# Ledger of designs, part 335: VH-VL binders against q9vpl3

Target 1, 224 residues: q9vpl3
Amino acid sequence: RGKINIQRPKAPHYERARVVAVTQPKYPELPKAKSCFKTRAERTQQQQENPYNEIIAREVRNWLDHSRLVAFFHLSSITADDIFRVRVQLHKQNLHLKSYGSKIIEQAVKNTRYEAIVPLFHSNHCIVFSPDPEKTAALLRIVRRVPQMVLLGGIVEETMLSRNQLVAYAQMPGLHAVQAQLVQTLSQAPGHLIQQLQAHQNSFVQVLDVHAKNQMNEETPKST

## First folded at step 11 (VH-VL)

Design cb69 (framework fv_imvotamab_arm2)
Fold by ESMFold2-Fast, scan of step 11:
Structure cb69 (fold): chain C 224 residues (1-224), chain A 120 residues (1-120), chain B 112 residues (1-112)
Amino acid sequence: as target 1 above (224 residues)
Amino acid sequence: EVQLVQSGAEVKKPGESLKISCKGSGYSFTHYWIGWVRQMPGKGLEWMGIIYPSDSYTRYSPSFQGQVTISADKSITTAYLQWSSLKASDTAMYYCARLDYGDYFGFDYWGQGTLVTVSS
Amino acid sequence: DIVMTQTPLSSPVTLGQPASISCRSSQSLVHSYGSTYLSWLQQRPGQPPRLLIYKISNRFSGVPDRFSGSGAGTDFTLKISRVEAEDVGVYYCMQATQFPYTFGGGTKVEIK
């Protein structure tokens, strides 16, 4: 109820407005849409408000410093049960699967010999660590059964290796002298290796696209 | 395979010193944090602090800073919680627990607990 | 410090029936880089706590599939779809998003 001027449009009744508000579709906001844009200074201030970042970074540096084998993977969506089974199989071979946030890795490796790895962690990722570089073949055998984990490259005996170089290392005999010679022969400057690792990430996407297209195009003509 | 084994129950008088232990096995001791958690009789859980055995870096809950000392000896894979002078209010069950930020981001394996009773 | 509030304080349940435990944090548990570090622990009578769920919804090793976690931001839930006799105990939520770690006050699950 209410009186109105005949020259002004009639406002809807309170009950009608309430019903319209309740029945109007509401879409979940994306996390990015809910957050305001933050400057680098604001992000740095927010990081300072969470002292945990340095605590976690200490753990990352310790794994890097005490592992003679470090392998970097892109990680697609995987169930907790499946990743647990992989972790158990890796652990039996003294291989340790770890996941850390990209910004924590960046803080951990800043001003260290490992700083060049930061570009590898722009998407979902995980890292496998081992004190035993001879376990590279066992690592690749286990991961072959896990399509959600895609090898990007690694570090063997303090030397950064691309995916192809790490695969080649894994195929060598278990003689330490031969393996060390291969690492030395295949080694690249850190900047060049990162470029190669980024190219392999892009190549993997291209290979997936080509494979998908080939599967579609060859479905009918492929017999048996 | 992962186990944390704590020292046996203690009965002490106010003013006495005490050091309890937590021995890790079945994992790389120096790569995981050890946290200490207090549970007062009939009460909930309180986080006391953590130590990184690799470099003995410690971080304490503000409520426990200066009340206890956390230490570790990586050569025998053992972490310690120590009081210089016990109070009756220290009567509680004390748990050690393993922390890893790269796996589960929290306490994944726990010791069996050490009951500390402080009375006159 | 982040305060973790659990409801109910006690949950009597008939064997085979579901149980639900709620946990509310005084601040968002989303870490500054977008992850939420909320865990659920189970403490059976006379035993140490045991990790059940990590990062809101992921079951830990050996945890039966009758346990599930859900939630976001400040409101989280642990559900047991069919309570078994071995599920009797106190359940705690825990946050690891900010120092210091803090725990909920606990919820006692018991058989009626």
Scores: ipSAE 0.683, ipTM 0.860, lowest interface PAE 1.3, mean pLDDT 81
Fold by OpenDDE, second read of step 12:
Structure cb69 (fold): chain C 224 residues (1-224), chain A 120 residues (1-120), chain B 112 residues (1-112)
Amino acid sequence: as target 1 above (224 residues)
Amino acid sequence: EVQLVQSGAEVKKPGESLKISCKGSGYSFTHYWIGWVRQMPGKGLEWMGIIYPSDSYTRYSPSFQGQVTISADKSITTAYLQWSSLKASDTAMYYCARLDYGDYFGFDYWGQGTLVTVSS
Amino acid sequence: DIVMTQTPLSSPVTLGQPASISCRSSQSLVHSYGSTYLSWLQQRPGQPPRLLIYKISNRFSGVPDRFSGSGAGTDFTLKISRVEAEDVGVYYCMQATQFPYTFGGGTKVEIK
């Protein structure tokens, strides 16, 4: 029984070949996505000209401009349900989780002070906005419970912070507390200086007093 | 809680002007878009336009361009839809709705609607 | 403009039975950024529309699990696994992939 050559099957009989040729599903040639050959510049230009993208970009800019706390996160295999849960938790703290396309973000921040954030948006990401920079600690606490959200960095009080800097910021006492401490420290400094300056003088006076007392004792004649 | 409260029902004659309102509460009014949707009696929903209250940027559906004016007053967290001259064909329920591109990319909260009746 | 076509126009359903609504778009609803912005809305009699599903398959807050959305490209489906009396109303699909936003013609769900 001749080994069926599976690599080079014998051509079917002519009649069978005709039937197979007619019954073969003609798969429509997938339109060669012309989009694969567009240069980044062409793609960007086309995107910029889309009024729809501009509208969304406007929203992004507004959030950036009115937020005192902005945090950027990478999303790793997170479900919609998980995002929703996190969103609810964040919202209770006046933290607003948003997700925009990377290209929209690029358009939004182009030629702005926020342009430096563009490299953070190469994958699935979300942004958390807050008008209150004091909520940084709360944000980090919530996100710690969500391993799928990886902190990339943020903006606090118009200052861009790395991940580590943002974590450090969250651990710091509030700005007012720090300022109060500084004022206290500074207010104590002059007192200490005065004390130190007076210490030498006081010591000198004490020595003189002792000397004067000793001299007076020597001059008191032993009245026999 | 997010709420959109619209002005009451209106009965007008053809040729009259009208301005209806939509007041937002329970959220940052300036950060979310407001859209207007028309529903003629017994008919479906029609998108009219949107406004961004922060800067009053507005976009209209081509079908409603020049027919209505959408505006907003962010100081009182209110959006408006107005006609300079009403037609009988403007008889409809009008809804305002909140739109957020960062969350749902759709209308997530709706007003209760304002019925506008234009009759001679 | 993108034309949204819903079928059926009317869906009489027995309580406890499933319902299915189809929505077809005249063109792909996949945005240039890869997302598909299709939503489903419910409008009960005498009430404003309510968001049920966003981005094809995500349930909005407070929406029961019996509602589910599916689809891709130009074909989308809303399913109700077990219809309840409170589910009576008109359902609309909406595309937000491009301006102008457009709605389907609506599907009326009624109890037999």
Scores: ipSAE 0.693, ipTM 0.851, lowest interface PAE 0.8, mean pLDDT 87

Design cb7 (framework fv_imvotamab_arm2)
Fold by OpenDDE, second read of step 12:
Structure cb7 (fold): chain C 224 residues (1-224), chain A 120 residues (1-120), chain B 112 residues (1-112)
Amino acid sequence: as target 1 above (224 residues)
Amino acid sequence: EVQLVQSGAEVKKPGESLKISCKGSGYSFPHYWIGWVRQMPGKGLEWMGIIYPSDSYTRYSPSFQGQVTISADKSITTAYLQWSSLKASDTAMYYCARLDYGDYFGFDYWGQGTLVTVSS
Amino acid sequence: DIVMTQTPLSSPVTLGQPASISCRSSQSLVHSYGNTYLSWLQQRPGQPPRLLIYKISNRFSGVPDRFSGSGAGTDFTLKISRVEAEDVGVYYCMQATQFPYTFGGGTKVEIK
């Protein structure tokens, strides 16, 4: 039984070889991924102004401009179903979860005050928008239950906040409450100051009064 | 709940003008695109155009460019489709639909449709 | 314009049996950013269209598990694992990768 040389199979008979050659599936040459050698600059320049991108970028800009709360999240191996569940929960709180491509975000924020957010969008990300900055606590509560959503930072009242700052913000009483507290504190300060200033005067008056009483007692002749 | 409610059926004559409406509710109307889709009797769906209600930016299909006007009034959360002069060939069901580029990249919610009949 | 071709035009199906609808595009639906914006819509008789599947394979809210989408590039498929009576209607594929958006011609699913 001739050892089938698996490493160097004998060339088939010429007729069989012809049939095999004709029946061999011609696999289209995989387009040589020319993309691996294009510099970032070349990739960016060849991005033909896709009118489509402009349209989406417009949407993104409008969301940014009309939102008082914006939160950026990294998505780690999250399923579409999970995203949907989170979206529904967020929506109930008037929080809007959106996902855009990094290039779209770049285009949207280019030459704007939001340009600093571009570095946050290097992987799978989503953005949550809200017109109400008071919903920050609600947002964080919801996303805490979703380990696949990692908070990166946000924008509150036109101010960029780090992750830690955003968490801290969520723990703070509302702006009005804080302002009220501040006003109360400031309103008490003058009172304390006055008390302190008067304390010395009052003590001095007391000492004088005691002295006067003592002098009067000394001057009262013992009427025998 | 997201809802799109369209105006009622219209019966018109050729040459007449028409404006139909689509009212959105249950979502932030200005921040979502609205599209219009035509469906002729017994035929398929045809994309007509889209509008961004926030700034009324509009894009049309080449086939419908100049034939119709899409507009929106964000204050009353309503989008419009209008003809200056109707033709018999405009007889169709017209749907408005919400388009979300942030999630689905498609029409996620649809109106009930407005039947427009143009006959002499 | 991207032409979307659906097959078959009509799909008579026995209740409980699977159905399959094909959609082919005249060009790749892969967007420059890598996403493929293909959707499937269901239109029941006398009703407006309803979104079933978005981005090739994602089920929209409220869509039963018996619906599934697959495909890549220019070839896409909608499958119904077990057809129910409520599944009767016309199904459309739609591309949103390029303006103008275009729909397939539709596939009518009927019960035998």
Scores: ipSAE 0.679, ipTM 0.839, lowest interface PAE 0.8, mean pLDDT 87
Fold by ESMFold2-Fast, scan of step 11:
Structure cb7 (fold): chain C 224 residues (1-224), chain A 120 residues (1-120), chain B 112 residues (1-112)
Amino acid sequence: as target 1 above (224 residues)
Amino acid sequence: EVQLVQSGAEVKKPGESLKISCKGSGYSFPHYWIGWVRQMPGKGLEWMGIIYPSDSYTRYSPSFQGQVTISADKSITTAYLQWSSLKASDTAMYYCARLDYGDYFGFDYWGQGTLVTVSS
Amino acid sequence: DIVMTQTPLSSPVTLGQPASISCRSSQSLVHSYGNTYLSWLQQRPGQPPRLLIYKISNRFSGVPDRFSGSGAGTDFTLKISRVEAEDVGVYYCMQATQFPYTFGGGTKVEIK
């Protein structure tokens, strides 16, 4: 391989005269075609998007209906490799990490007993599902090593629990003891529980806002 | 590990019926969609449809609606693709692939394929 | 239906050199909440397709870091920084933004 200046450029054989190219053919601009295409595309997407969202919402509803443990997390910026490793660790414990858009979650839970969870999905989020509620301890042990995942709360045996209540649940020795604790939890006013979950989310949104936005920007930077 | 294992190659005559299979293992089969993709000899990939095994909900590509039936039996972790009456134009490699909207939003694991040859 | 157009049809490459594949969609692939569901698949001769890249730029597990994806809206690129012998095959882009799911026509990567 050569170095810089090995070429020894020579002077042109003919003197290039600069001619004013006023008569050069003008390339047609296709703004008309692009504008018409954009309008038609938007109409087509509107027709397809609604049924498509319903199909994805069906998946969300089936996970909710067939899981006795559901845990909600805020998710900070994390690499594809790292989230895959977390998914593998969770799967070994029959814990299933899923990420869905907020609009699809809202559509899935609208008019269902799960509707109260919608405010938890303001920013980047993920959900862990399991048919086995006794895996809550394993879940918390695994996510303790994943600082990008911040527990917001969850649902155990169809009962909404705050972060602190899930931690307490994880420390219970068995299913019968857990049922007793859940009965006690049901004595709390529904308004108070929901209010507590909303306050928890708002606090974490403030802390994680920059990371959530940075993660979204990294995936779809849409540069200037 | 996640695996999708498809049934063996088939040689059929026009007008005959056929049902091919795709068996999933190493994951929670009922909670993942199974899609079917056709690849005609020397051609690209075409999406045919999907099924959610938990409740057998199906969605078809418009070009395959009414031409094939997709079904699943979650008790044996198997999905199926079926024709009531084969045509020579159905000659192709057929792949099943796992699809999940909460993971990769796309086909992540694929079967080895089933070659279907339809000739008179 | 969204039409996915890939260029080039064939990409002969010398071992160790980079390869670049372009994919253009007839409509924007941005989904209703801002994500773009564009993936890249690799099909080696006689084998089923394999997921390489999902959501434009995220490498699937086990995919070497010489593979990278980029793009936005309607224009997307798959790049192989240093082509190896095992990279021979056909590469497809795929959109999952709306039904029906559609694939590009494929780009054959082969060694000169």
Scores: ipSAE 0.707, ipTM 0.863, lowest interface PAE 1.3, mean pLDDT 81

Design cb70 (framework fv_imvotamab_arm2)
Fold by ESMFold2-Fast, scan of step 11:
Structure cb70 (fold): chain C 224 residues (1-224), chain A 120 residues (1-120), chain B 112 residues (1-112)
Amino acid sequence: as target 1 above (224 residues)
Amino acid sequence: EVQLVQSGAEVKKPGESLKISCKGSGYSFTHYWIGWVRQMPGKGLEWMGIIYPSDSYTRYSPSFQGQVTISADKSITTAYLQWSSLKASDTAMYYCARLDYGDYFGFDYWGQGTLVTVSS
Amino acid sequence: DIVMTQTPLSSPVTLGQPASISCRSSQSLVHSYGNIYLSWLQQRPGQPPRLLIYKISNRFSGVPDRFSGSGAGTDFTLKISRVEAEDVGVYYCMQATQFPYTFGGGTKVEIK
């Protein structure tokens, strides 16, 4: 049961060291364990129309520029300890939980194709960012055990997805699986076929867009 | 420990193709972006592009789009930078670097560099 | 693109004396409650760049405490409190506010 970790210097303890760093109970834990709720100071600054709102909005755009998976959640009342535990689990999967004021998000996505997400942030919310779209399934597994976080939708490979579309994407392990599903759908009744094609086209188009973008100079999402 | 090891120096003529490599070790290779940075002789640093090794998704600097191809093979934890046809102006030191995207959006560990010399 | 301008181009300094390098961005950098995505890199002769400072003022692992960073908005400074012989090299600032990432032109630190 109790095996001593003596295999090699550092390398065998990589993930353990990472978890320990994230879960430290001292002040270093506080920035990583931050609640999805704004601090009193942050709320006051937003109310006063802080001149730094545009700078913080650019931070949101920077997260969007580096992330190929963005998931939006409604957040119900949750303790600091509970959200900290969720943040630690997400961090292990390269998933980063962030909270921003609705005014800042509106400013960040204004005049971009993602402007339609603004209504999602009229209530208490948080966002999960990741550079890895394959982590969508891991994300959903983790948040399934957190009833205070309710999935609203997301953005995968610059494509806006509804909650149901994002869940469907998580269940498709690769391009071959998506192609197989599309082919099967093409053999069904026309009305049912059209609805299924519309639901899955976004996921398929994402893969094609990613390949196209690998050969273009566009580094940041159109969301900026 | 985190380490990035690049392939050896190359001497080429204009019009030749070239592919250089950057092998990562000591960390979860697929969890980090790998960036490529050019340094012309006696000049400063220029960012060329980045790749996410898990699925080989790339993003390029506008100045380098169409000039180079970045790729990766996660099974051997290696990223690549490739030219279809070299020019004398490609003579430079090329560095790969790991991007920490979550904490500070910066390049925390760097390879030793690959010197590419293109001359007639 | 965000342009990063470094001054001076060269900083000859007497061993044990302080050195200061300035970096100015063409527009305000992104920050999160005071944390700006600006880093400083050191490149010793014949060596690859090494991360020194991230988010303006945070020292990277293994970086001596004689190095410190400061700044806000568009104006940033790297200070070496007492220059040692091993500090000779070129120092670069870098911004990660937006793609494309951009570097300053570099400042060469030399012993007089």
Scores: ipSAE 0.019, ipTM 0.532, lowest interface PAE 8.2, mean pLDDT 76

Design cb71 (framework fv_imvotamab_arm2)
Fold by ESMFold2-Fast, scan of step 11:
Structure cb71 (fold): chain C 224 residues (1-224), chain A 120 residues (1-120), chain B 112 residues (1-112)
Amino acid sequence: as target 1 above (224 residues)
Amino acid sequence: EVQLVQSGAEVKKPGESLKISCKGSGYSFTHYWIGWVRQMPGKGLEWMGIIYPSDSYTRYSPSFQGQVTISADKSITTAYLQWSSLKASDTAMYYCARLDYGDYFGFDYWGQGTLVTVSS
Amino acid sequence: DIVMTQTPLSSPVTLGQPASISCRSSQSLVHSYGNTWLSWLQQRPGQPPRLLIYKISNRFSGVPDRFSGSGAGTDFTLKISRVEAEDVGVYYCMQATQFPYTFGGGTKVEIK
């Protein structure tokens, strides 16, 4: 075959199927309720939800424990095809895109040094994990072409970095330990990093507001 | 075909240094962790540590921290396990194994093993 | 460290009969299917270990369907529905949910 196949999707090769499977989010099966809700049933279901949250939270902690690069993104509306394409590109660079609910993230990082990231996850979000901090540059190059993903910050070598610090890290030559130590020194002021992460989130909201206003102004409704 | 090929058997005396190797082929060597596992004669498996070959980042089991050094040379797709001073208690079969990162965090392909015998 | 305990220590079985191996962790690993880093390895005499099962119940490539895994929390089981001569060896469970990774003590499967 040398041209466009009208049956474009063909049965995936083992390697391709494995890549797709690895990039997909994995969640535990929840009990199904097929009947109308009652106060007792609602209470029972709420109790059952707590164990599943802890289970998924342990999965998140496993990712954090094995990853030396963690990047946090705000995620706006994106098609299934677009996100799949991004996941495949990232996976080729040993970068793993995951999505978890904010309650799960909170439970995962509770009582850890990373508890400060929780506010970043009160909006639509996704996380990219990698064992290789040298892939930060590759990550930023890939997501630069995905306007729906807005970098909020990250963790590199167990050090929390703001958006600007992570961008700077990506541009440095391979002196990761020195880079992390310097960043840690610069962020020693109490609350400095948390404030920077919140400022980036606020800046994103402001950009959206400005964009919305510009779109409205461009429509130029005229009153005579 | 993914393969991990280990160096040959070693017979050493206590106090001698030793470095054994594990050469990977058939996959992207820098994209997978390599682990080392010890099996003492007639006993079970013990995880020693792992290395990420791209930048030689290592993590050790607490039981083996300070007893051995794990290293890698990505230019020749080879991982190493080394001792500065061997003890009789180091007598064991040593396996290297590739660790899948993401799917199951488990050892999917194993080397054939290197038998290390330390006796006076 | 998470301690992994296997029972029985040895399992002599007649060809074609089923075999069952239990593995218990000292701490809950995770209760969800597909999200618990619990693996089973097979080691035939004189051979290196071979991955059989990952994430509690998923068979690795090339592993016969007579092997199955199940369990949740702290209790896990490996079953061989019909033991064949080639299944002789030692079986180990392994957890990678928490550093350091730990193995069970092993269960020797023998033909009577």
Scores: ipSAE 0.039, ipTM 0.560, lowest interface PAE 6.9, mean pLDDT 78

Design cb72 (framework fv_imvotamab_arm2)
Fold by ESMFold2-Fast, scan of step 11:
Structure cb72 (fold): chain C 224 residues (1-224), chain A 120 residues (1-120), chain B 112 residues (1-112)
Amino acid sequence: as target 1 above (224 residues)
Amino acid sequence: EVQLVQSGAEVKKPGESLKISCKGSGYSFTHYWIGWVRQMPGKGLEWMGIIYPSDSYTRYSPSFQGQVTISADKSITTAYLQWSSLKASDTAMYYCARLDYGDYFGFDYWGQGTLVTVSS
Amino acid sequence: DIVMTQTPLSSPVTLGQPASISCRSSQSLVHSYGNTYLSWLQQRPGQPPRLLIYRISNRFSGVPDRFSGSGAGTDFTLKISRVEAEDVGVYYCMQATQFPYTFGGGTKVEIK
């Protein structure tokens, strides 16, 4: 304060009040953590969010159940104008770009055949849906020009495919029989593909762990 | 092209029932929510409720819970707003609007509106 | 319910001049996903509302770049850099962070 310049300051009054306060019984000094307590408004919002999450999860499950092509992407920082242009290009090909929170996706796929995809959504992500699996080639052609979108994998004709398997599928001509045969050939035993996706995620986690340890080691003075 | 086409204007007396419609076209009707919004003459917008046509799940604004019924028939891509007994205070323009939570998280396309006039 | 308050109630502007509309929410609109679900709608006379801006600052399809949105938490602004005749109408802010969805009272933009 310095904005109020009174020659007979209130400091003596506050000093006296302080002495009186010290002689009164008072609760133990409150931890700084008290400032972290949620307000009533924040608590009310969290209660509202619970039913809201179920509502949005309903939408996610409907997209998964009625799309013959689902592609999962990591999404790096991108401007609203750029993502809008991508969305327009995708929509022309009946490809629908959607973004949902990780917890919503987890809730939507829990106890379903899609539960194995949850680890893909620990970072920024988006999903492209289409009722038409023949549009996989168009999808990858469009995304090739969007470096912020990194393909992680997908689901084609209810079969989970890794990134490389989905790319291979996209390279085939629009022959349904040939594409169906490719899906069968690329797919390992039903459990193996999920394990491959999980193994790749585990490898990524291990790479992050090694990088973090190397980062710490590089930061520590390395005496020759 | 996404379009929501609403039924025509209605003139009713207090106590009468009414059901107005909103027909979606140009998109996958069952993948998007349909909401209803009321605008009383010379006033602002009020959200009434929302329905998911895929399974007919509904959520109402507390102010409209029990006052109206929202329904949908996915076989004809149409959503409905219904009153069992109209009141003069129901006189308003009623809009339907499309919403999903995966892109804009808001109402993106709107119907042209249905004017409902309730007077004796 | 979250109360959305808009100012001014009306904004008469000269063609080509800027217009600014404020929207204040009774509580934070930040969702647990980290996004703020605040949108702006335009309603021209005799027409239904149209989406202008979603998630504070993102222009919807076909919306001219003279429209811009900004803000955070509880305080949001819609700006029109150069008002055109076709911009006459009522503008509403809307929150979709919490049920029930609520709208601001509206701001009438008109030419003087």
Scores: ipSAE 0.727, ipTM 0.872, lowest interface PAE 1.2, mean pLDDT 81
Fold by OpenDDE, second read of step 12:
Structure cb72 (fold): chain C 224 residues (1-224), chain A 120 residues (1-120), chain B 112 residues (1-112)
Amino acid sequence: as target 1 above (224 residues)
Amino acid sequence: EVQLVQSGAEVKKPGESLKISCKGSGYSFTHYWIGWVRQMPGKGLEWMGIIYPSDSYTRYSPSFQGQVTISADKSITTAYLQWSSLKASDTAMYYCARLDYGDYFGFDYWGQGTLVTVSS
Amino acid sequence: DIVMTQTPLSSPVTLGQPASISCRSSQSLVHSYGNTYLSWLQQRPGQPPRLLIYRISNRFSGVPDRFSGSGAGTDFTLKISRVEAEDVGVYYCMQATQFPYTFGGGTKVEIK
């Protein structure tokens, strides 16, 4: 039984070869994705021209402009169900979890004060928006239970904060409390200063008084 | 709870003008799009257009462009659909729906619908 | 415009049995950013549409687990594992990948 050479199969009989040639599925040549050779600039330009993307970008800008708290998260292997659960929890705290395409975000923030956030969106990500910066602590509490959500940074009161800064902010007393403390501290400063300035004078007066008393005692004739 | 409440049923004659309303509540009205969908009697759903209440930016389906006007008043969290001159063919149920691109990328909440009947 | 074609038009189902609805798009529903924005809606008799599934396979809030969505590209399927009486109505697929948004023609699910 001749060893079937699987590496160099004998050409089939002419008739069989004809049938095989006619019955071979003609797979359409996959259009060589012209997209692989487009520069980032070309891709971005094409995206900017897409009216659909512009519409979504409008929404993103609106969220950014009207939020006093914005937090950026990386998502690591999170399921849709998990996201939904987190969303519900956040929503109860007036925290709004959103997910947008990176290119949409880029378009939304281009030539704006938010342009610096673009590097945060190179991977799977989500954004949490809130009108209340006091909810930062609540946000962090909720997301701590979700290991798949990694805090990257945020914006609080129009200020970009690193991850560490955002955590620190969440631990701070409310703005009013801090302001009150500051006022209290500042109000005490003049008092201390006055006390210090008067300390030497008071000491001097005391010394003089003692001296005067001693002199009076020396001048009092022992009435025999 | 997110709710969209639409105005009541309308009976009109051809040539009359009409404006129906959709009031949103339970969410930030200015942050979500509102869309209008037509459903003719016994027929399927047809997308008409959307509006962003924050700045009243509007997009229409080509089939409805120039046929209707979509507007919004964010101060009272209400979106509107209006006709300048009704036709018998405008007889349908009209739904408003909330659209969110950040979560579901679709219509997540719907109004109860407004039946518009145009007859001579 | 993207044309959405649903099959079957009518699906009579026995209570407790599974149902399957197909939706085909005239072109790929994959957005330029890689996401596919296909939704399934349920419309019960005399009620407005309700969102069931978004982005092919994600169940919306309050939707029972007997509903599932699958598919890719141009072919999508909604499955009901065990049909209940409350599941009677018309089901629509919807694409939101590009304007104008378009709906399928609907599939009527009825109890035999």
Scores: ipSAE 0.615, ipTM 0.820, lowest interface PAE 0.9, mean pLDDT 87

